# Ledger of designs, part 13: VH-VL binders against Large ribosomal subunit protein bL9 (rplI)

Target 1, 148 residues: Large ribosomal subunit protein bL9 (rplI), of Lachnospira eligens (c4z4q1)
Amino acid sequence: MDVILLEDVKTLGKKGQIVKINDGYARNYVLPKKLGIEATAKNLNDLKLARKREEKEAAEELAAAKELAAKIKECTVTVSMKTGEGGRTFGTVSTKEVAEEAKKQLGLDIDKKKMKLDVPIKALGNYIIQIKLHKDVTAELTVKVVEK
Key: E = the ipSAE of ESMFold2; O = the ipSAE of OpenDDE; V2 = 0.75 times the mean of E and O plus 0.25 times the DockQ between their complexes.

## First folded at step 6 (VH-VL)

Design s6j (from s6 with light chain D49K S91D S92D; framework fv_solitomab_arm2)
Fold by ESMFold2-Fast, scan of step 6:
Structure s6j (fold): chain C 148 residues (1-148), chain A 120 residues (1-120), chain B 106 residues (1-106)
Amino acid sequence: as target 1 above (148 residues)
Amino acid sequence: DVQLVQSGAEVKKPGASVKVSCKASGYTFTRYYMHWVRQAPGQGLEWIGYINPNSGGTNYADSVKGRFTITTDKSTSTAYMELSSLRSEDTATYYCARWRSTGYYYVDYWGQGTTVTVSS
Amino acid sequence: DIVLTQSPATLSLSPGERATLSCRASQSVSYMNWYQQKPGKAPKRWIYKASNRATGVPARFSGSGSGTDYSLTINSLEAEDAATYYCQQYDDYPYTFGGGTKVEIK
C-alpha cells in the first residue's frame, strides 16, 4: 500500500514522502503507530492543499515583513538622556526604552528581544538598531538620542 | 490606518436576495484574502467564505454553497457578498474580515458588521 | 469539518482570579487562534497560532496547547476582560470556531 509518512522513518523515508510498502507492515506497524497514513486520493489532495496553504502563508509573512521593514527604515524614534556639566551623559538607552518609545511615537509594537544594538547607546547622537522581523528580513530603525 | 467599512442594515423577505459591501482602505487590497463570517442573534461565529481579490478565487462553507457569492471590485477596493433564497436562519450580523494566520505586528481587521434580518 | 469544542460554556469569577478556558479539536490542528468579543462589537483576534498575543493584548493573557488540546489563561481577571472568547482553527476550510466561553466578572 502507498503511505504518506507523518515522520521520518530511517528504513522508509522522510516526513511527507509517499512510499509503497507491504500491506501487512502498513496495517500492523506503520498505521497503528501513526508513522504514516494511507495515501488515498483524499489524503494526497489534503497534503497538496496543505503545502499550497503553507507556501501562501510563508509568502504573505515574507511580504508583510518586507513592507514593515521599508516603513521602519523611514522612521526615527527619539529618546532622551540626562546631561550634566560639560555635556556628559548619564546611563544607557536600553532596547526596552527604544521599544516603549517606538510604540508611543510610531505606533510600532516591536519585540525588544528581536532588537540588536551593535554598540551600547551611551551618548547623544544617531544610532541604527537592527530588528529581526523574519528569518530573511531585518529592519533598521534610526534612534536619535537628545538631551533631557 | 486600515479600515473595513460595511454597508447598512438590510431587512428582506424569505426568498429574496441580499448584497452587502465591504470597502477596504489603508492597505493594498489585492495582497490579502477577504473573509466573511456571520453571527446569528445570541449565537456563535460561523465562517461562510473567502475571496482572493487578486485572482477572484473563492471558497464557501457548505451551509451557504449554491446560494452565496463573493465578488470584488479592485478599482474601488470593495468586496461584496450576495446571499440568495433567504431563509429565517440567515438572520445574522455579517462581518467582512482581513485575516492573517501568523504575524505579531499585523492584526486582524474586521468590518463593523451588517445586520441582515429575514422576516415576512 | 474540524469541530472545536469549548468548555466551560460560562465562567463566572471575581476580579483577581485565574481563568482557564479549554478548546478541543476533533483532529490535530497547527493554527489555533483565540478571539475576544464584547456585546455588540466585532470580534478581536486575541491570540494567534496557539500562544502569540496580538498587539495590545495584556500580558495576563496566555495561550498554550498543540495538536488537539488548547487553552487560554487569564492570570488575574480584570473587569474589562468580561467577554465571550472563541477558539478558531485556520488549518483548512471551512475555518471553524468553537461555541465560545462567556467570561462573566462579578
Scores: ipSAE 0.000, ipTM 0.479, lowest interface PAE 13.9, mean pLDDT 84

Design s6k (framework fv_umesolerbart)
Fold by ESMFold2-Fast, scan of step 6:
Structure s6k (fold): chain C 148 residues (1-148), chain A 120 residues (1-120), chain B 107 residues (1-107)
Amino acid sequence: as target 1 above (148 residues)
Amino acid sequence: EVQLVESGGDLVQPGGSLRLSCAASGFTFSRYYMNWVRQAPGKGLEWVSFISSSGSYIYYADSVKGRFTISRDNAKKSLYLQMTSLRAEDTAVYYCARWRSTGYYYFDYWGQGTLVTVSS
Amino acid sequence: EIVMTQSPATLSVSPGERATLSCRASQSVSSYLAWYQQKPGQAPRRLIYGASTRATGIPARFSGSGSGTEFTLTISSLQSEDFAIYYCQQYDSYPYTFGGGTKVEIK
């Protein structure tokens, strides 16, 4: 039987390939486990339509991430840090605090787990935090640390 | 390259006022802390004032507190020092100096200075 | 405020010899200490920060050492362009304070 593989199968081939296999193996293993589907004209057209839908959705997701990254690059979040005599700072500014301030100041709901700091924020000044918005898109948010 | 250019130094009478300016170029001015440092003729260096990158945090040396006002205009990339109630002991070359805002807070770049002379 | 004291006020050294300049803080400044060089008619130039880190472009003959309250600037083989006034400065706490300077004169 000719089947269209829905995922990589190490003994048969790669996802999307049409492979000719024994009817018993197809009916008793490949089809019931949804590793493939019979290569009928209907199934080929259904798979083609599903792929077009997935591609469109992926493209829209990437475009949205790029647009958000462009907006974030123009934004600055201000976070205060307690200082002692002479401007000495105490503690560190966490990604949790940055996420809270981004929501309050910019209306951005950013997952703190997607934020990456190259160095701990232990002093006053300007920092750039990288935010992973998509596998192919990283945003840069400017954080200004000021005296409380 | 980083450049800081001071201007506004002049001869003024005791009790008078004067405004100094510092024009910055070659770096993102709005991201750095700025300072004024002065040097009286034949004397050493004296820190005068500090302003944060946003302008929200300001400090002054006791010798000038209440008489001098530091400010900045990030859009114009300029630092200012408004001096009032000037005294003979304020006579000095005034330097604009950049402070590294993270890690080490030393003066990494200085302007050429502008001379202020307070005399009758 | 933290008082910075430099010694000697004036140091006369022959070309090629080693010059050692001292800087003392009235209280601990850890390693938050910088050294500056000033030649006649010029603005100060950064030499060393963090007590021992040479700034970009500064010759290897300049070295800094120390921590806490006692600091030293050493010029290992003094050149004619090195005679100048040298200032130390603490940046541990406000106000920023400088030493009185050491004038290095070539004999």
Scores: ipSAE 0.000, ipTM 0.443, lowest interface PAE 23.2, mean pLDDT 82

Design u10a (from u10 with heavy chain S52K, light chain G92D S94Y; framework fv_umesolerbart)
Fold by ESMFold2-Fast, scan of step 6:
Structure u10a (fold): chain C 148 residues (1-148), chain A 121 residues (1-121), chain B 107 residues (1-107)
Amino acid sequence: as target 1 above (148 residues)
Amino acid sequence: EVQLVESGGDLVQPGGSLRLSCAASGFTFSRYSMNWVRQAPGKGLEWVSFIKSSGSYIYYADSVKGRFTISRDNAKKSLYLQMTSLRAEDTAVYYCARGPRYTSSWYFDYWGQGTLVTVSS
Amino acid sequence: EIVMTQSPATLSVSPGERATLSCRASQSVSSYLAWYQQKPGQAPRRLIYGASTRATGIPARFSGSGSGTEFTLTISSLQSEDFAIYYCQQYDSYPYTFGGGTKVEIK
């Protein structure tokens, strides 16, 4: 019988897929455990409507990520480092520290795990940290490291 | 269809406590930030609190810091506002409002119908 | 806190006329500005975001413009269902702040 999967099922397929499976397996396992539902005309129409809702949500997510990325691009977070004679710095600036300062200075709640630092911030200067907001959107935050 | 339904509003004495709830349906609740916005009778809108989709990042308006606690239960698709040390100026209709998906700083696209909290002796 | 000021407080208009509502921010909010409509006894409803983008389902007679500190909501050929209170909101920085509202009423 044709069945619409309600969740990912090993060997059958992914959530939302229509799969043709053995009637016994469908009736004894897939349907009773609510892993799928029979692909009736009504259920197929419901799937079509669900896909349209997912597309709208995906478009909204992308637009929101782009909006936030544009805002972050215009922002600068200032972080201080202890310095010694000759401008030598002590320690490093972490993504945790940058996230905390972004919240304090800009009101931005940026996930530190989405921040990418290719090289440790060990010296004074301006840095650009990439923040992955969405699979298709990466923001660039300017971090200005100044003497403490 | 996206729906947000608030409940828990009541008449409460000054200094009292009250818990508001907001039940969400028609969207994947766990992927959206949520907010509480209030409106005193005959007055304008005032943002109260924000909670990120994960529940990790929380912000409050200065007027309620230390007295209100926002929380969410993604499994139950519910948003909460625990209110303590209530004052007469907290009297308002409280709305839950949805923020954009995966962001903390955008317009509110859907609002509940509101629940009235009256703080009076 | 960014203060949002709306003017006029009340606007009296006849059906079919044009209504122009102003919103001013105390400091630049770039284009991070939204407009909401609220009818008596109802929750606010989204109209415009990003200063000029109409939300899904909002009629073309609603248009937003402006950037920085000066914003305008225009309702061309006002319909009977458009009589309501309109609020602007900045979402550039926390805390999110709203204007005091402009009531659009029948002349």
Scores: ipSAE 0.000, ipTM 0.534, lowest interface PAE 11.8, mean pLDDT 84

## First folded at step 8 (VH-VL; framework fv_unasnemab)

Design m1 (from n1d with heavy chain N53D N56R; at its last look DockQ between E and O 0.50; V2 from the best seeds 0.49)
Fold by OpenDDE, look of step 8:
Formats: sequence, structure tokens, C-alpha cells
Structure m1 (fold): chain C 148 residues (1-148), chain A 123 residues (1-123), chain B 107 residues (1-107)
Amino acid sequence: as target 1 above (148 residues)
Amino acid sequence: EVQLVESGGGLVQPGRSLRLSCTASGFTFSDHYMDWVRQAPGKGLEWVAEIRDKARYYTTYYAESVKGRFTISRDDSKSIVYLQMNSLRTEDTALYYCARGYSTSWYRYFDYWGKGTTVTVSS
Amino acid sequence: DIQMTQSPSSVSASVGDRVTITCRASQSISSYLNWYQQKPGKAPKLLIYAASSLQSGVPSRFSGSGSGTDFTLTISSLQPEDFASYFCQQSYDTPYTFGGGTKVEME
């Protein structure tokens, strides 16, 4: 039986892929669990149109990511750091702190896990943090570290 | 239990602004698309706007009738979706529903709806 | 935009009757068609999605069929609680669009 996978199945293939499996496995496991559907003429046509829709949406999402990156590039997040005698700084500015301040100051919900710091922030000054928004889009966020 | 509660409706004059809110509970709000659908008195349903989830960069979509005037937004930390309505017209008069968008592998539908909030635009 | 034409606009029926509502799309939408029920003073309720998939909790007397441009909602045996308005909606592309609705009334 030819089956269209509705999700990634490790032993069969990727979502949207048409696979040939034995009828027993299809009827007893794949179809009942909604891991796939039979590759009927109707379902194949649905798959075709679904792909078109997905391509359109993917393009729109990419555009949205680029727009967001452009906005972020124009923004600056200010983070305060404690300083001691002689201008000595204490601690490190974390991606968590940057994300929190980005939300408070700019209303941006940025996932700290998507932030990349090449060098730890341990001193006052301006830094640029890379944020991977999309597989094809990376944003640059300016972080200004000031004395608390 | 999934609940959607709209608020912010009222009587306003043409050209004025109004902001609607929809508070969601009973599910992981951040994982779902959220939509606004309106119904004029004695009329059918009209889709107004959709905002998608963070993973899809909060992409927004609008009906042509409201483009440039309405803005949909969301606050995932508060489980709230908003509809900012500017330059209101008499034809915007309707009951405004908040609806949860559910997406399967291929298809999309509105599986939960609020009770709605009434917007009346009149001179 | 995709236009949805729903017919009839109203239908009078009795309990036990078979009721059929049709929806036509201006272009092919494959199976991206949903059906909703709305009772007076209440919010819409999802009945059918993907043209023929019954939503959980919906009675089996409701069924959907069709693909491409022509779709049908069928109530096999009308019950007292089924007197309401029904709407089709395409979910193939934004802007999402609804049919004009069908009011099922008591004869």
C-alpha cells in the first residue's frame, strides 16, 4: 500500500513523503495511529495543494523573520552591571538578562537559546549579540552595558 | 477547560478607535494561532484577522476590509490576544469573536470560540 | 480572494428529515473546508473539518462530503437541537472566507 506520511516517522520517512509499506503494517499501525493516510487520488491532490500552501507560508515567514531582524538591528538594549572601587565590574551579563531587558524595554520576546555570545560580557560598553531567528536569518542586537 | 473571554467592546463614533482583548485559559496559548471573526447584526460570519505563534514569527493576516486600520497582536506571557481598531466605520459594527486556530498536519480550523464582545459604530 | 457560495439560504424541515446544505468555492480548495453550527445567541461550533472529518463530540448524524469546489453537509435525521444556522468556511488560503449561511427552521 502507498501511504502519505503525516509526520516524521523514524523507520519510514519524513512528513509529506509517499512510502510503500505492506498492507498489514499500514492497516494495523500507520493508518490507525494517523501517522499516514492512503495515497488515494484525493489524498494525493490534497498533498499537492498542501505543499503549495506550505511554500507560500514559508516565504511569508521568511519575510517576517527578515523584517524582525531589521527592526532588531535598529534597537539597543541597556543592561546594568554592578561596579566596585576603581571601576571594577562584577559578574557577567547573561543572555537571560538580555532577553528580559529586551522584553521590558522593547517589547521583544527573544528566546535566549537563540542568542549567541562569542565573548562573555564582563565589562561596560557596547556589544553585538547574534540572534538566530530563522535558518536563513540572523539578527544583530546591540547591547549597551552601563554602570548600575 | 478551554476558555476564551472577549472584552473592550462598546459604542463609538466613526473615526474613533477601540481595542479589543481576548483572555485565554485552559490550554498552552503560545502554541496556537489566534483569530478574530465578526458577525454583523443578522448577518453571517466574516473572518477579520489572524496572528500566528512565536515559532512562525507572529505573522499576521487581515481581511481586505480592515487592512491598514486594524492590528492584531498577542502577549503570550498573559495569554491575551488584542485587536486594535482604528478609523472605525459604521460597517465595522458587529459582534467580535475570539477564536482558537487549530492546525493539523494539513488542515486548519477554529475549534473554540469566545462569547464575543459587541462593537457599535454610530454617529 | 476565494468566494464561498452557500445554498440554500434557508430550509424548513421537520424532525426526522434528511437535510442537505451545499457550499461551492470559486476555485479548487481541495478538502480545506470546515462546517460550523450556530444557535441563536451562541457562538459558532465546529462540526466538520477537512471536508469530511467529524469533530470530537459531534453526533454521527452529521456528515460532510466533497472536494475541489463542491461540498455538502448532511444531517441524516434532523433532531430538535439541530435547528440552527450553518456556515461553511474555506481554510485553503488567507483571507479565510465563509459561506453566507443556511438557516434550518422548523416547518
Scores: ipSAE 0.450, ipTM 0.819, lowest interface PAE 1.4, mean pLDDT 94
Fold by ESMFold2, look of step 8:
Structure m1 (fold): chain C 148 residues (1-148), chain A 123 residues (1-123), chain B 107 residues (1-107)
Amino acid sequence: as target 1 above (148 residues)
Amino acid sequence: EVQLVESGGGLVQPGRSLRLSCTASGFTFSDHYMDWVRQAPGKGLEWVAEIRDKARYYTTYYAESVKGRFTISRDDSKSIVYLQMNSLRTEDTALYYCARGYSTSWYRYFDYWGKGTTVTVSS
Amino acid sequence: DIQMTQSPSSVSASVGDRVTITCRASQSISSYLNWYQQKPGKAPKLLIYAASSLQSGVPSRFSGSGSGTDFTLTISSLQPEDFASYFCQQSYDTPYTFGGGTKVEME
């Protein structure tokens, strides 16, 4: 049977390739697990249209990420730290805390796991944190750490 | 078993807002697209909005009749999809269904539907 | 937007009858067409996806055919539980659109 792969399958090939496999393997494993579909004329036309749709959707995803990055670049999130004698700070500002304050102050719902924090924020001051919004888009968020 | 439970409907004057919620259970919520579909009294079905999964960057899509007024969102940790409905109009009056989409790009369909929540927009 | 024209708007039929419902898309959608059944006061139920693939648990008396712009849902031998409204829906691209529906009634 000729099968169009719907995803990368290590033993068979890459997404979008047409591979020839025995009928038993196709009918009992590859097709039921949605790893591929039979390479009929109908399914080849479906693949063509799906590829065009995927290209359009990928462009829409990228555009949305760029819009969000532009919005984030103009934003500043203020985070407070406790201080003691002489203004010494206590603790560390985490990505969780930054994400929470971004939501509260700016209405931004940012995935804290996509924040790149090279060094823990342990002192007052201004910081720029990079946020991976998309494989091709990284935003910069200004974090102002002030005395509580 | 897969369940979708909508809430938040009600009677509202034109120009006002409502937020609908749909609580999902019985499946891996984060692997699915989620949609809202509405049905005006005695009328057919109209797709309203869709939100994609994390792999598709939670991208949203809207029917032209609601674009700019409605916002779909989701919270994967709570398995809830929302529809924020602003600037409501009388033509938005309908039973609003939450529907589960399937995640593959080849075959998209709504295989499970909630019972719906009624939104009535009148003065 | 892709418009879906469904016909007829209603069908009067008896148990045992063969019922056909047609749906036409305003442009080619290949096989990206679904069929749903809706009983009064209930949510729609998926019957057929990808023009001809039966959803799990749907009786074999339901079948779908067509590709491109013209599609047909067939009920080979109508049963009492099949009196309902039926909707086609294109799922190729947003906005997804439904046909106007076909009410299958007993008379």
Scores: ipSAE 0.556, ipTM 0.797, lowest interface PAE 1.5, mean pLDDT 89
ESMFold2 (binder alone), look of step 8: mean pLDDT 92; pTM 0.938
ESMFold2, look of step 9: ipSAE 0.522; ipTM 0.778
ESMFold2 (binder alone), look of step 9: mean pLDDT 92; pTM 0.937
OpenDDE, look of step 9: ipSAE 0.436; ipTM 0.812

Design m2 (from n1d with heavy chain Y102T, light chain T94Y Y96W; at its last look DockQ between E and O 0.46; V2 from the best seeds 0.00; counts 0 for: pae E 4.3 > 2)
Fold by ESMFold2, look of step 8:
Structure m2 (fold): chain C 148 residues (1-148), chain A 123 residues (1-123), chain B 107 residues (1-107)
Amino acid sequence: as target 1 above (148 residues)
Amino acid sequence: EVQLVESGGGLVQPGRSLRLSCTASGFTFSDHYMDWVRQAPGKGLEWVAEIRNKANYYTTYYAESVKGRFTISRDDSKSIVYLQMNSLRTEDTALYYCARGTSTSWYRYFDYWGKGTTVTVSS
Amino acid sequence: DIQMTQSPSSVSASVGDRVTITCRASQSISSYLNWYQQKPGKAPKLLIYAASSLQSGVPSRFSGSGSGTDFTLTISSLQPEDFASYFCQQSYDYPWTFGGGTKVEME
């Protein structure tokens, strides 16, 4: 039986590939598990339309991520650190703290695990934090660290 | 084995807010899209919102009737999907179902549903 | 938005009857149509996806057909547990939309 894969299957191939498998394996495993569907002309056309829809949705996600990145580039989040005698700072500012303040101050819901700090934030000043919004889009958020 | 349990419904006045929760178990939650679908008393089904999985950057989609008022979110570490419902209107009165979607198949459907939680918006 | 028109709104039938429910889309949706069963006081249950593919555990007396704009759910020999409401739902494009439902009742 010829089967169109609906998902990546390491023993068979990648999503969208047409593979030839024996009828028993198809009937008892691949089809019931929704790993594939019979490669009829109708089903092939349905999957071409699904690819077109997936491309449209991917383009919309990319465009939305780019728009958000542009908006974030114009934003600044303010975070406070304590200073001691002689103006020295204590500890570091974490991505958790930045994410919390970004939500409070800007209404941005950012996964802290998508934030990348090139340089640990140990002192007062301005920093740029990179935020991965999409596989192809990274935003830059300005973080202003001030004295508490 | 797959279970979806909704909570957070109740009786509220128009203009107020509620937050619905749906706790999931029995599957790899982080792989699936999650949806809210509602059903007004004696009426049909209306899709409300969808949140995509981590691999698709948690992208959200909304029915026009709730856009700007409702926010769908998820916490993959707790296997919970939320629906924050602001500025509630009487037409939001419904039984709200949590539904499991699929992101790994070209065909999309809701294969598991919770029992729902009732939201009543009335003065 | 793709509108789904379902008919009839109700069907009176007896155990053993063949029941046919139709669903019409406002535009072509290819085979991107699902059918759900909803028993009184219960959540919907997926019966059929992709117009004609039976969900795991669904009895073979249920079948779906159609493509484009016109779709049919058939119950070849109605059983007592099949008295319920049935909904079609298109999965072609956002927003996901449902038909108005068909209530299958005992006569």
Scores: ipSAE 0.215, ipTM 0.718, lowest interface PAE 4.3, mean pLDDT 88
Fold by OpenDDE, look of step 8:
Structure m2 (fold): chain C 148 residues (1-148), chain A 123 residues (1-123), chain B 107 residues (1-107)
Amino acid sequence: as target 1 above (148 residues)
Amino acid sequence: EVQLVESGGGLVQPGRSLRLSCTASGFTFSDHYMDWVRQAPGKGLEWVAEIRNKANYYTTYYAESVKGRFTISRDDSKSIVYLQMNSLRTEDTALYYCARGTSTSWYRYFDYWGKGTTVTVSS
Amino acid sequence: DIQMTQSPSSVSASVGDRVTITCRASQSISSYLNWYQQKPGKAPKLLIYAASSLQSGVPSRFSGSGSGTDFTLTISSLQPEDFASYFCQQSYDYPWTFGGGTKVEME
């Protein structure tokens, strides 16, 4: 029996792959567990359409990510830091703090785990934080650190 | 058990705004598309909007009838989907359902629905 | 937009009857068609997805068939709890669209 895999199956193949398996194995294991579906003309056609849809959606996601990146690039998040004598700063601005301020100031819900700081923020000034929005899109958020 | 609970419905005048909420539980919220579907009194079902989680951003789709007026959003940390309805019209009067979309299937369907919240737009 | 034409708008039937509801799409939607049941005062319930796949927990007396533009929901033997409205919905392309519905009433 020809079966379309609905998920990765270590012994059979990858999701979306068509595999030929024993009818008994298909009917007793693969199909009942919804690991795959029979490669009927209907299902094969649906698979093709599904792939096309996925491609379209992927393109839309990319576009959305780019749009968001462009928006973020125009934004600045202000974070306050305590300073002592001589302009000495206390502490470090964390990605968590930046994310929180981004939410407060810009209404952006950014996952701090997607933020990358090349250098710890320990001084007043302007910094650029990279935010991975998509595998192919990284946004640049300007963070302005000011005296509290 | 999957549960969807809508809230925020009410009586409003045309041109006013209303915000609906749907609180989800019993499943991994972030893994599912969330949709709003409405049903005018004695009428059929009408898809309104859909929102997808894309980690740091979301993609949204709208029915033409609400495009530019309604905004769907979600808070995955709270498992809530919202529908901001602006510039409401009398034709927006309906029971608004929150529905869970598919997650893994290449087919799209709504396998769970809330009980709905009623929105009445009247002068 | 894809238009879904559902027929009949209403049907009177008795317990034990075979009930057939038809849904026609304005264009081919392959097998991207779902059926929902809605009882009075209740939210819709998914019955069939992908034209012919029975949702978990749905009685086997419900079945879906068709592809392309013409689809059918069949209740092989109508039960008392099956008196309700039924809706088809295409999931082929945005915007998602529903049929006008079919009310199955007791004769």
Scores: ipSAE 0.332, ipTM 0.774, lowest interface PAE 1.6, mean pLDDT 93
ESMFold2 (binder alone), look of step 8: mean pLDDT 94; pTM 0.955

Design m3 (from n1d with heavy chain Y102T T104D S105L; at its last look DockQ between E and O 0.57; V2 from the best seeds 0.00; counts 0 for: pae E 4.2 > 2)
Fold by OpenDDE, look of step 8:
Structure m3 (fold): chain C 148 residues (1-148), chain A 123 residues (1-123), chain B 107 residues (1-107)
Amino acid sequence: as target 1 above (148 residues)
Amino acid sequence: EVQLVESGGGLVQPGRSLRLSCTASGFTFSDHYMDWVRQAPGKGLEWVAEIRNKANYYTTYYAESVKGRFTISRDDSKSIVYLQMNSLRTEDTALYYCARGTSDLWYRYFDYWGKGTTVTVSS
Amino acid sequence: DIQMTQSPSSVSASVGDRVTITCRASQSISSYLNWYQQKPGKAPKLLIYAASSLQSGVPSRFSGSGSGTDFTLTISSLQPEDFASYFCQQSYDTPYTFGGGTKVEME
């Protein structure tokens, strides 16, 4: 029996692949557990159209991510930090603070969990934070830390 | 038990903003797409927005009628999905449902819905 | 965008009747078609997904058929609790779109 896999199955193959398996294994294990479906004319046609949909969506997602990244690159978020005598800074600017200020100043709702800060921000100055928007797209947000 | 509870609805004037929230419980929130669907009084259903959880990033989709005005977001740590509605119009008046998106096979559907929260935009 | 045309807009029927609702897509959506039931003052409830798959807990008198552009929801024997509105929805592509709905009312 020809079967379309609905998920990755270690012993059979990857999601979306058509595999030939014995009828017993198909009827007693693969089909009942919804690990795959029979490769009927209808299901094969559905698979074809589903692939087209996924390709379209993937392209749209990539385009959207790129557009957002371009927008973010043109933006600067300002964050205030307390300073003492001699220009000594107190505390660290967190990704949470950056996200909050991005929302307030730019109207951007960025998930702090998607932000990558390689070095802690403990001094005044300009920093670039990486934001993962897509598997293939990372945005660069400029953060300006100023004296409070 | 899966539960979706919407909040944040109310009466506002055109041009104003409103933020809706949907609190989810009873399932692994991060594993599901979340959607907003609205229904104007006495009318049919209209899909509004969807937010998808992709491994390390989110993707969002919007109806043309709300693009540029509405923003869907989510906080997986709190199991909440939001709908920020700006520049509201009278035609945005509706009951807004939060719905759980899911996939069986490669098909998508909404298997759980909240009770909805009412948004009224009027002068 | 994909337009969904649902018919009829309303149907009067009696308990025990066979009720058929149709939905047509402006382009092929394969089997990416769902059916929902909505009672007055309540949220929609999923009945059928993937054109013909019955949602868990839904009575067997409900069935879905079709592929491509033409789809049908059938209630084999209408029960008192089935008087409600029904909506089709394509999930092939965003934006997701619903049919205009069908109100099944008592004759």
Scores: ipSAE 0.228, ipTM 0.746, lowest interface PAE 2.3, mean pLDDT 92
Fold by ESMFold2, look of step 8:
Structure m3 (fold): chain C 148 residues (1-148), chain A 123 residues (1-123), chain B 107 residues (1-107)
Amino acid sequence: as target 1 above (148 residues)
Amino acid sequence: EVQLVESGGGLVQPGRSLRLSCTASGFTFSDHYMDWVRQAPGKGLEWVAEIRNKANYYTTYYAESVKGRFTISRDDSKSIVYLQMNSLRTEDTALYYCARGTSDLWYRYFDYWGKGTTVTVSS
Amino acid sequence: DIQMTQSPSSVSASVGDRVTITCRASQSISSYLNWYQQKPGKAPKLLIYAASSLQSGVPSRFSGSGSGTDFTLTISSLQPEDFASYFCQQSYDTPYTFGGGTKVEME
């Protein structure tokens, strides 16, 4: 019997794969446990359409991430630091602070855990923070650090 | 038991904003897609928005009637779904349901619904 | 967007009657069609998914059929608790869309 898997099954395969298994195994275990469904013509057509839908949705997710990355690249978030005599700065600017200011100033709801700093922000100036938006898309946010 | 509890509805003038919340319990919230569906008084059902799970990058989808004005979001650590509704119009008047969606490859449906929260937009 | 045309808008029926509700999609949605029941003042309840699959706890007098563009919900012998509104909904592609609804009333 050919069976379409409804979830990952270690001994059989991955969710959505079609596997050929013994009829008794299918009828007494796989189908009753809802691990798979029979690969009838109707279910195979549904699988084909589900794969096409998934491809479209994946493309939409990627396109949305790229669009957001392009918008973020044109943005600058301003963060203030205290300075002392001679322009010495005190402390560092954290990804938490950047995320808070990005939400306040730009309306961007960014997970601080998706932000990456190459070098800690300890001085005034312009910095680039990388933001992972999608497994294939990383955005760059400009952070302008100014005197308070 | 699965529970979905909406809140944040109310009476508001056109052009104003509201934020709806939906608190979920009794299931693994982070595995599910979450949706908002609305029903105008005496009318049928209209899907409003969906937010996907982390594995699907929290991708959002909107009905054309609300695109650009409404924003769906979620906080998986609190098991809450939000609907930020900006630039409200009288035609947004409805009972807003929070619905649990599925990410199943084969089938997508709304198997649990909250009781809804009423939004009335009028002068 | 995929438009869902549901008919009739209302049905007057008696307990024991067979009730048939039709839903048509503006394009093929294969079997990605769901049916919901909604009683006054209550949230919708899933009855049928994937055109013909019965949701857990739903009585066997409810059945769904169809694929492609034309779908039918049948109540084989109407019970007092079945007087409600019924909605079809395509789940093939966003934006998801519902039919206009069918109110099943006691005659």
Scores: ipSAE 0.226, ipTM 0.705, lowest interface PAE 4.2, mean pLDDT 88
ESMFold2 (binder alone), look of step 8: mean pLDDT 93; pTM 0.947

